# Designs tried in a protein design chat: VHH binders against c4kar8. Part 39

Target 1, 263 residues: c4kar8
Amino acid sequence: MAELSTPSPASPAPLDGGRGDELEKFTLRGARQILQLLQDLITHRGLITAHTGGGHSFMTAVLKVDEERGRVVLDPSPDPQANRRALAAPRLTCVTQLDGIRIQFPLVGLGEGQDKGRPALFAPLPAEMLRLQRREFYRLQVPLAHELSCLLKAEDLARKPVEVSARVIDIGAGGVAVVVPTGAAEFVIGGTLPACRLALPDGEPIELDLEVRNLNRQTQRNGTEQLRVGLRFAALPRAADTRIQRYIFKTERALNAKARGGL

## First folded at step 20 (VHH)

Design kg11
Fold by ESMFold2, fold request of step 21:
Structure kg11 (fold): chain B 263 residues (1-263), chain A 125 residues (1-125)
Amino acid sequence: as target 1 above (263 residues)
Amino acid sequence: EVQLVESGGGLVQPGGSLRLSCAASGFTFSYYAMAWYRQAPGKGRELVAVITSGGSTSYADSVKGRFTISRDNAKNTLYLQMNSLRPEDTAVYYCARVEVWYVDRSGTTYEFDYWGQGTLVTVSS
């Protein structure tokens, strides 16, 4: 007879740097705000995933903040290799959640030593901290049965207009990710696709402007190549935003009810 | 209540030797890095030597090769053996507890939270 432990949730990955201008409005840069948020992490004993690059990370916590000296003190890893990677990294990207709010911040200039006789890591206070409510970072994986699609008004290689019907694979408050066959159109990071049409299940398609944020070539299970296109809502009317949020909420609730054995 | 009590100071001729002691109480001595610093008349304070809890040592260039810091964790005592003394070593010597130390790409930082009242060392004919 053995007690089965619930698996730990996967460590949260840092948010994509290609969304930097979308995230600026959620970025704290005031010293008092940063100190208060760090103190909240200490008070609630927030567990932090510290990413060192190359897919490596370790678990840590903020042990204290020294406002006078402008630094933070972190819990070192019990794994010496993790500590060595952290000290060698040009920056440490720290990710955590506090009461459903995602928090991300960089630390640079990491040092190793002791605080009051105990091993510790040291760094200057971060210059910025990202603070996101779930709505601002959540991406719903769209069920295939919903047949969500987006008609993209793009250009081909010869810069001639072309319309591409793209399957939506995920959707969030700030944008969608779609897949198209490789070569169906030319996409340029930073480019704007005006008057695209997003088809939701419960109404007429939404007309919206999209901005290309990322492009990833990938091979499907069938061996065919496709292009994953990350798209930001460039200007989203309130009514369209409301419909998108309702779709996300309703779909997530339905998926959660299925996980608990259905209605 | 943390206490650090220095002893062993006095008058010594140039080229002579002297051993300072620092009795520590009120904390777990073996967990902390400890240091000696000094203040000569009319001068600022100078860090002389540091010894970590694990026994690693560091010295100011001005005393390297002449002074030896050591500790006896069973007796809660820090020592400074001073050999080949010079008139410029004349100072009040303070025992100090290191609250924080760390090494980063910019170098080593030491910060102290407690120190004693000091013991005077005079090097003179």
Scores: ipSAE 0.643, ipTM 0.844, lowest interface PAE 0.7, mean pLDDT 87
Fold by ESMFold2, fold request of step 24:
Structure kg11 (fold): chain B 263 residues (1-263), chain A 125 residues (1-125)
Amino acid sequence: as target 1 above (263 residues)
Amino acid sequence: EVQLVESGGGLVQPGGSLRLSCAASGFTFSYYAMAWYRQAPGKGRELVAVITSGGSTSYADSVKGRFTISRDNAKNTLYLQMNSLRPEDTAVYYCARVEVWYVDRSGTTYEFDYWGQGTLVTVSS
């Protein structure tokens, strides 16, 4: 299934917000590493989506890097309005893929002019570049038939211990998203839920510590409210990580086989 | 080989006029922004005027209204018409090719890769 099966805001959109701490281990900050990665983009003529904010973006490429002056040179858009938005934006978020690796980096202080008589955009070298394998950013939408659940060891509104069986709606290398009825428990962003149990289809549940990363109230079609809770896996044992990755892989292959065989 | 050859300098009275020329060769003149800069003895260089490949111009505040930069792409020649000259305009004037220019929130950046030998302008009674 091509990129059209992945929602634009979820898959090609910039990774930002509350995930900053979790992405640090995939963040390149060394000048040599950054220059080499930018050079790889130049060599492969990597097509870059540059996000200017407000849902606007344009396609560009890195034309050259100037190590001595500490700057990059980008291809301007043929659309003057896109260039004006880019120049007005406080930050340009560049997203691309190279050999299945997702690359994301910010550019600030964008300027417009010419390099050796050719129109170009200019910016200081990024201070950081995010480099992710697909595994590291992918979230599997869990089939309803699997009835994946996670037993959360949380507290109710009176701060008493409560166990809540929450349905898992998506799962990735770094965590899960679950839904619970509004009021089933009290969740605090940044709070830790120790000794929760993630039930995969085969084998015993995985015991793991979870950290609350986001909370979203949702109204179902029938008007009832539920709470979507984004949860990060705390330090997973290798065996647990392997089981989760195997589940994701097998489920992806099964879903892809069904999609290829059906309309 | 890129060459820039300035001419037209000399001694002139305050209030007088001079026209500097710069003959360019060894590159496609019409593609590049071009500039005049000047350097008085013992002082740093000062950007005097810039003209883009499309003919847009900009000037240092010290010369606005008195100096006019122009170009003739058919003759590969850059000009600086200097009117109402003052003693503080005394300097060696250089024709320069702009390698890079851009405008950002900090202002305008110009970077030069070639310039000529210069032509001396002396403004004195």
Scores: ipSAE 0.593, ipTM 0.826, lowest interface PAE 0.9, mean pLDDT 86
Fold by OpenDDE, fold request of step 21:
Structure kg11 (fold): chain B 263 residues (1-263), chain A 125 residues (1-125)
Amino acid sequence: as target 1 above (263 residues)
Amino acid sequence: EVQLVESGGGLVQPGGSLRLSCAASGFTFSYYAMAWYRQAPGKGRELVAVITSGGSTSYADSVKGRFTISRDNAKNTLYLQMNSLRPEDTAVYYCARVEVWYVDRSGTTYEFDYWGQGTLVTVSS
């Protein structure tokens, strides 16, 4: 009976101080979003590494979120010294991962006490939470019911401009994958598709430039051949990026809620 | 069901002593901080004393040096020993369970989820 050593989840290293401007698009500031994300951490029993500074950290978890009182309750360390460091720190940096997404948030104004007879740490709700989707790895599978589409401005074999309405099958912070009928347009890896339009459910289409990154021919169950096109966002306005991120977050939340039997 | 039942109230002369008891049931008493608060006629609620599960105590300035809060976890009972009683101590005294307490840089916060019916203490000549 080989004891499958469950690999100890590698404590995610603190996010290196990337360019503050680039991280803003991944920063949640909405009260509802923050509350939801914290609730998700509770539901999934997400282990959190809390950094107190000076290279010190301890493992914790979110035990409770109190929206009315605007506070979060954390599991204290079994090490009294770690708790003392946490309480003395001007800021606690919490790092965790949920569904392959790195989450980072600060807590300020920690207190120590008890909740329903259990020792706990208390803090005001974070003002912001950073949700980093590894650009390279996380793509939301778009529900078919959303009918997400992208109008591609491409060329045919004769280099004539054509517009192709493509179904979006997955979306991430860095791009989309779409499916098009075979022969609808000619795509070249590394080629740019200017002034395309991504249709989200929440408003007007987003105009953006796309770069073709990969091409994959797929045969459907019905025998129909389709072309899967992987597209990178080549130029994305900040407002558009925010909308895309909001859509991804909202959709993920809904999918997770459904998976939990909440709908 | 959580229950808190106060007893030991009564009439006492100024300078006298009285011991209040609170019998707790329906929860693990030893895990919770407990408190006494009082309400005098025509006045608001005043926190009198708190005792943590670890036995640390805190008192209102008005009762410091005169009152002692204690607990017997084996008996699930909270006590308030009141000495050197004054007419201004006249009130209904309530036992309360502390649902949440914490200390931060701003001070100490207490939240209560259960309390008893109270016991009347009258200090009069």
Scores: ipSAE 0.822, ipTM 0.926, lowest interface PAE 0.5, mean pLDDT 89
Fold by ESMFold2, look of step 20:
Structure kg11 (fold): chain B 263 residues (1-263), chain A 125 residues (1-125)
Amino acid sequence: as target 1 above (263 residues)
Amino acid sequence: EVQLVESGGGLVQPGGSLRLSCAASGFTFSYYAMAWYRQAPGKGRELVAVITSGGSTSYADSVKGRFTISRDNAKNTLYLQMNSLRPEDTAVYYCARVEVWYVDRSGTTYEFDYWGQGTLVTVSS
């Protein structure tokens, strides 16, 4: 098929395990809730990306749920190698969307056989399903022209207080990512940065506490080294959340209008 | 709509042979794994043999080397060749269609949705 032979966009990747505790509040563990969500995927014919590890994945769908036997039935890949990887993997990580809601769930104990004379994959019902609305996983890439910054109240290598003005590169409901020059401060994963100030274009800076979640070195085009710091909002007042969501909405609408006008 | 009709049972002496047949209709026979199971008087049912649509076979330990399951997809017929029969093989033998089968780390699962009326095999002097 010519339309199937064109390069596909990158498969949706599973959400990073380093954010596991922030995702717990979106995790369904009730058997009835899991069954209903799987049935909704069947009813809406949801297409699922099943990740087998090592960057490999295949497309599948839930064909049926057998509540009495505690089992799901999945469409196998036409590629036998993909099926072999799936059967060998300690788990499948299934990712899909339903009505704009991202759904992710593990399947373990995968088997291969037939259902009513048709090839199929079989697994026990998942013990949990992650269900996220768009705002709960979306990160806006901040336009450089906005020059969004966050003043970090951090410590240097000698554990002395230092203030660092960091450029915000992305922002979402749960946090920001910033860049700083290497060596500007000592950042410790799990550490809390109290009384930081997030500057949005409209209004006064927001005072908030941030938790360091990840650190990644980056090299710019000119060869200079930067540190990308992933920061979680430790506690976010409703008013601050509203301002952040308003900024994201307005910026995204403006970027979408520019893209449409350019086409 | 689905029909499975067994034949070929009867009385045989120990050491004898019988060939059971199962005529299938009402479905696409070649798509399905098929099985024989048996129920001896006063006993629960026992899976005897399975043949997949691809021709792979499996047998209960009690019949390995003596029984052979086979199929003729052109005739929609399942067979069980039973050799070296023993009194312990006395049972009603049922042809069954496998609705679901799969292999996982726990082993092989077979689930049946249709079976026939059975054919009696009696092994005695």
Scores: ipSAE 0.614, ipTM 0.855, lowest interface PAE 1.0, mean pLDDT 87

Design kg16
Fold by OpenDDE, look of step 20:
Structure kg16 (fold): chain B 263 residues (1-263), chain A 125 residues (1-125)
Amino acid sequence: as target 1 above (263 residues)
Amino acid sequence: EVQLVESGGGLVQPGGSLRLSCAASGFTFSYYAMAWYRQAPGKGRELVAVITSGGSTSYADSVKGRFTISRDNAKNTLYLQMNSLRPEDTAVYYCARVEVWYVDRSGSTYEFDVWGQGTLVTVSS
């Protein structure tokens, strides 16, 4: 009877800091915002996974925030070895979740001691806190059957206005990825495409401005070259946002139901 | 009510010895780090010695090797044994409860929330 060692759920890898520009939008650096978020963690008794490096982590919580002294107080691990690792680490990467939002923040300069007779870990306030709204990062792969399209208002190489009908391959709260034929238009990263039209199945196209964020040439299995364009919603009206969210939600539910064997 | 009461101060000749006591009440004494600090006439308060709940001790350089901080948790009492007293040790000595202490790479930090009234130690020929 081979004891199937249930693979220990892989601790979510700390978000690789490498995609710096996209993360800036979700990074809190304001002192007041940081304090408020830490206070919210206290109020909700949020459990924090503190990563010490080398694949080691321990569970902690924010016990206190001292604004005047610019410090945070953490619950020490019941494992002395974990605390030693924490103190030896040049940086702790703290990961938690509040209201379904992933929060990540670094702590540096850890110390050990006591607060009002209770053992505690101490650190300076984090300089930044990352709030990753899953909703903003989640990209729904659009089923081919939905045939979502986006009419892009772009320019050709001669700077002549052109309209390109692009297939939407993924969609999220923050934008869409589309595919266009190579040479259909000239796209510039950071450029804005005004008055584009996103076609959803549930009604009239949504007019919106799109910002070009990424360009990738892809060769299909059939040898055809396509340009994948990552587009951000530059200014999305609330009504449009609601429609997009509704579409995503409905589609996800349908896909999940299908995956569970539901007709 | 949380209270600290110092005793044992007095006049002593240079080279003499004194033992200060601090009686603690109103809190779980054994859980807290405790400290002695002193204030000489015309000078600011200076930390003299600290003892953690675990019994680890730290001293100011000026008193190291001469003073010993200790505690009796059963009696809720903090002590400062002062040997080889010098005129420079003349001060009001205060007992203090450490509200917060921590040690990091930069050093030790101590914060106090409760103080006694102090006891005067005069070292004079």
Scores: ipSAE 0.787, ipTM 0.907, lowest interface PAE 0.5, mean pLDDT 89
Fold by OpenDDE, fold request of step 21:
Structure kg16 (fold): chain B 263 residues (1-263), chain A 125 residues (1-125)
Amino acid sequence: as target 1 above (263 residues)
Amino acid sequence: EVQLVESGGGLVQPGGSLRLSCAASGFTFSYYAMAWYRQAPGKGRELVAVITSGGSTSYADSVKGRFTISRDNAKNTLYLQMNSLRPEDTAVYYCARVEVWYVDRSGSTYEFDVWGQGTLVTVSS
């Protein structure tokens, strides 16, 4: 009677490995990138929610970035108790939004003092900053070299069917923005463009329905007027969604590699 | 123009006392922390004392209990009362405006952006 050694159930591979890799894609660690993002927060006067732990937070802003000294200067809370909590906290978690992108970064080693006679909080530059693009709002700026296009099935002013090849300028999980010559077609906000074709570099065009969400007339430096059309994916097959997401991811990775000095 | 002018230096015997003054002009004196530092012949600069805009004071260990930093905001003047002077206190004393200061878990940081020409203090028998 050969004792059938029941194979020991393979310990489920810790699911935690995959989420870490996704977060890494959105994490800025480059000193230059961090400095630029902090400077952008200053320029846009971005309000920051600073979490001190224990469910407490206060509103602040980046006042100054000192690259030479590796220091960030923040606006203190008008509440002295909030400042005390911040100073006592081992870590300050800063959360803000810039251009619809959630930004999160830690500050460690907070101090209080004055800058040119003004009360301020001081911290070393963050080692990392997270740019959490909600899939729904993230729009990849399409590199010009990719020459993405979308064949729009639209109507002209006479309601005659026309096909317009439009350059895709940005793409996200929820849609695309395209540029069309002025007068090429008539677009109505809320209107559906059926059976359009999105051309990606990696294969056959994707057939999809598009809904017009916004229209912006833009005058180029050369005086030429163009129409920017924001389009939502109205009916996107799952396979198409996967292809679009893959393109976005691949492109972002390439852009980030280039920004890091990779050829 | 932002200016700091020190006065009150001179020759004094060991155990004597001296009061230094620093006249500030060209900025809102009351908003800034101020400091005294000194430089002895052949030595580096040493921070002697700091006073914040709120009147909090800090001293170097070498002068603690002997020196007193104070300010008169109405007169835009910083003072250093020096008692029980020693030969090792011989130095040029400088008044400085603190551009940046902060305190964290590692300690205090002071950065200066304006200083005077200094006043010589000589402690000798």
Scores: ipSAE 0.804, ipTM 0.916, lowest interface PAE 0.5, mean pLDDT 90
Fold by ESMFold2, fold request of step 21:
Structure kg16 (fold): chain B 263 residues (1-263), chain A 125 residues (1-125)
Amino acid sequence: as target 1 above (263 residues)
Amino acid sequence: EVQLVESGGGLVQPGGSLRLSCAASGFTFSYYAMAWYRQAPGKGRELVAVITSGGSTSYADSVKGRFTISRDNAKNTLYLQMNSLRPEDTAVYYCARVEVWYVDRSGSTYEFDVWGQGTLVTVSS
């Protein structure tokens, strides 16, 4: 029974625009919803990382929201240079987490002054706020020891059916990423692979349809080439979804126990 | 209780000078921006001058170069020195505490939460 070191926490970073259409379903645009979420941040004293661009950021908090005047009041940085960068930036991208929910919103038109004799930053209410539960963006890095695999029903270069056993490198609620030897099959972005089988450690494999979302070729140090294939679950049955979420949850728990030094 | 009490108003001749005072109590005076505004007979209120806690000042165009706002934080007192007075400066002058102020790309914003009863300045004859 070996002790494990805990990993260092990482600073939160904005979700990039490459997920734009995937994130729209989680974007709040209603004034009432935005005001309530901002009030929740105030009530729970949520710490916010405000990104000013160029890799610079500072810590802040929403101090108050004024619905009548359509504005938010933010805590200024004790570092005057951070405040200067924030005031000069065309956009301030605010990122925070509350009760396992990731929250991101833009602020534009930042101003500097005082609220009741105390220094503060001011901005109009954001026009939108992104709200994501962890399960909606999380991808578990599959431990090598689990040897998780997915049997892909694909086509070879001659368009003949071929079955490829691919190692799963990550898994989330919406799909998997796998690696296969280069040339094992032909994959087309947007193509569907029907009746594939995802092998989880407990129980029989899950039969499911997959859609190819991305392809990345990689060359290993020994010169061999592999293909990383990003696959989306199509029309996942509730029972299959439950099994996948259970696997993710159990594996996360096991990994977290090791990170905390065992028992 | 927060109070602002103005004094120093009166009758002066055109071209004359007058100094208004505002005694502040019930709050930490040095933390707040303070302002003077005025209301002439039959007219709306006009912001005259603002001074921040750090001493930065701003003036209405109508009074620039003639009026000077200042503060004495040790005495909790706000002042308005009015020189080269004109008949159009006739108004009730009010001392005010600034609750919120900020500067952004659209300009300056000032919002007031406490003001006094005013002191009358009449410039005539």
Scores: ipSAE 0.658, ipTM 0.856, lowest interface PAE 0.7, mean pLDDT 86
Fold by ESMFold2, look of step 20:
Structure kg16 (fold): chain B 263 residues (1-263), chain A 125 residues (1-125)
Amino acid sequence: as target 1 above (263 residues)
Amino acid sequence: EVQLVESGGGLVQPGGSLRLSCAASGFTFSYYAMAWYRQAPGKGRELVAVITSGGSTSYADSVKGRFTISRDNAKNTLYLQMNSLRPEDTAVYYCARVEVWYVDRSGSTYEFDVWGQGTLVTVSS
């Protein structure tokens, strides 16, 4: 029995470390900071998803950190094939959360053996650890019932001003993703859209400057083509940031309450 | 209290044989890798042989083919059979429990937390 529409449990996907300057400000490189964060993972018994490449991962935990020897001790997988993949991989990308904070770090030079008679994996301490507060990686999928929209002040192909009302499909601290009909305006990656208006359910629309970050053509079920536009907030006043965070928090609480009551 | 007690050392002629024993107590012997190391006068310590809990063995190049490490988990005892002894094998031999071992791309690492008093082996005509 192939079960139709059954979702699989989602695992945290790695974020690209060092790809751009956006992640550098969340990267820990001090030896003492790294040791303390690893010790916190041990204390809180944090479960770690270890990615070996090729879409493979396994669950692990940091069992010990040895400051004197500069190494970490990890829980091996009960699946011998997962352990073989980990040992063969040029790096192991570890992803976990601690009190809502996302933590990601690479391990290289993985070894297999025993610690005090117990099977274990060994690696040198990571040279860096990425530590992100939830707001820095989270994107809320906007419920359709909210009908959030963003008025874009863009240009058509002839460089004439055009206003496009775009539906917001996700929102986070750093930007939004919207959909527009294909051909509604010309968007250029790196371009700026000044004085756009983001409509939230509470209060007046927020006036924002937006920067185009990505463009993806999407075809809906009925064959209609839409353009997904990834937009970054170019200048976000504190009051606007607060309203966006409040919207995200309230909407997430409401969605979580429905999920608990909808069992 | 974890203890390792070696026995079986003595004086032997070149080409002779000795069997060293190490009685272990105070821990679950079958879970641990065990090792023999030696220290000759004026020399540093040399790892002689290691046996894992699963029975896999490794040896220093200087003793391969002549020495055999073995274990009896029912008797909590580690052994070193030494054949074809040479004057260069003269040393104090120590039994050791391996606290940590692992193998990575750079090779093997062994770290010891308990060792015995040693037993002297003298190879002389």
Scores: ipSAE 0.605, ipTM 0.847, lowest interface PAE 1.0, mean pLDDT 86

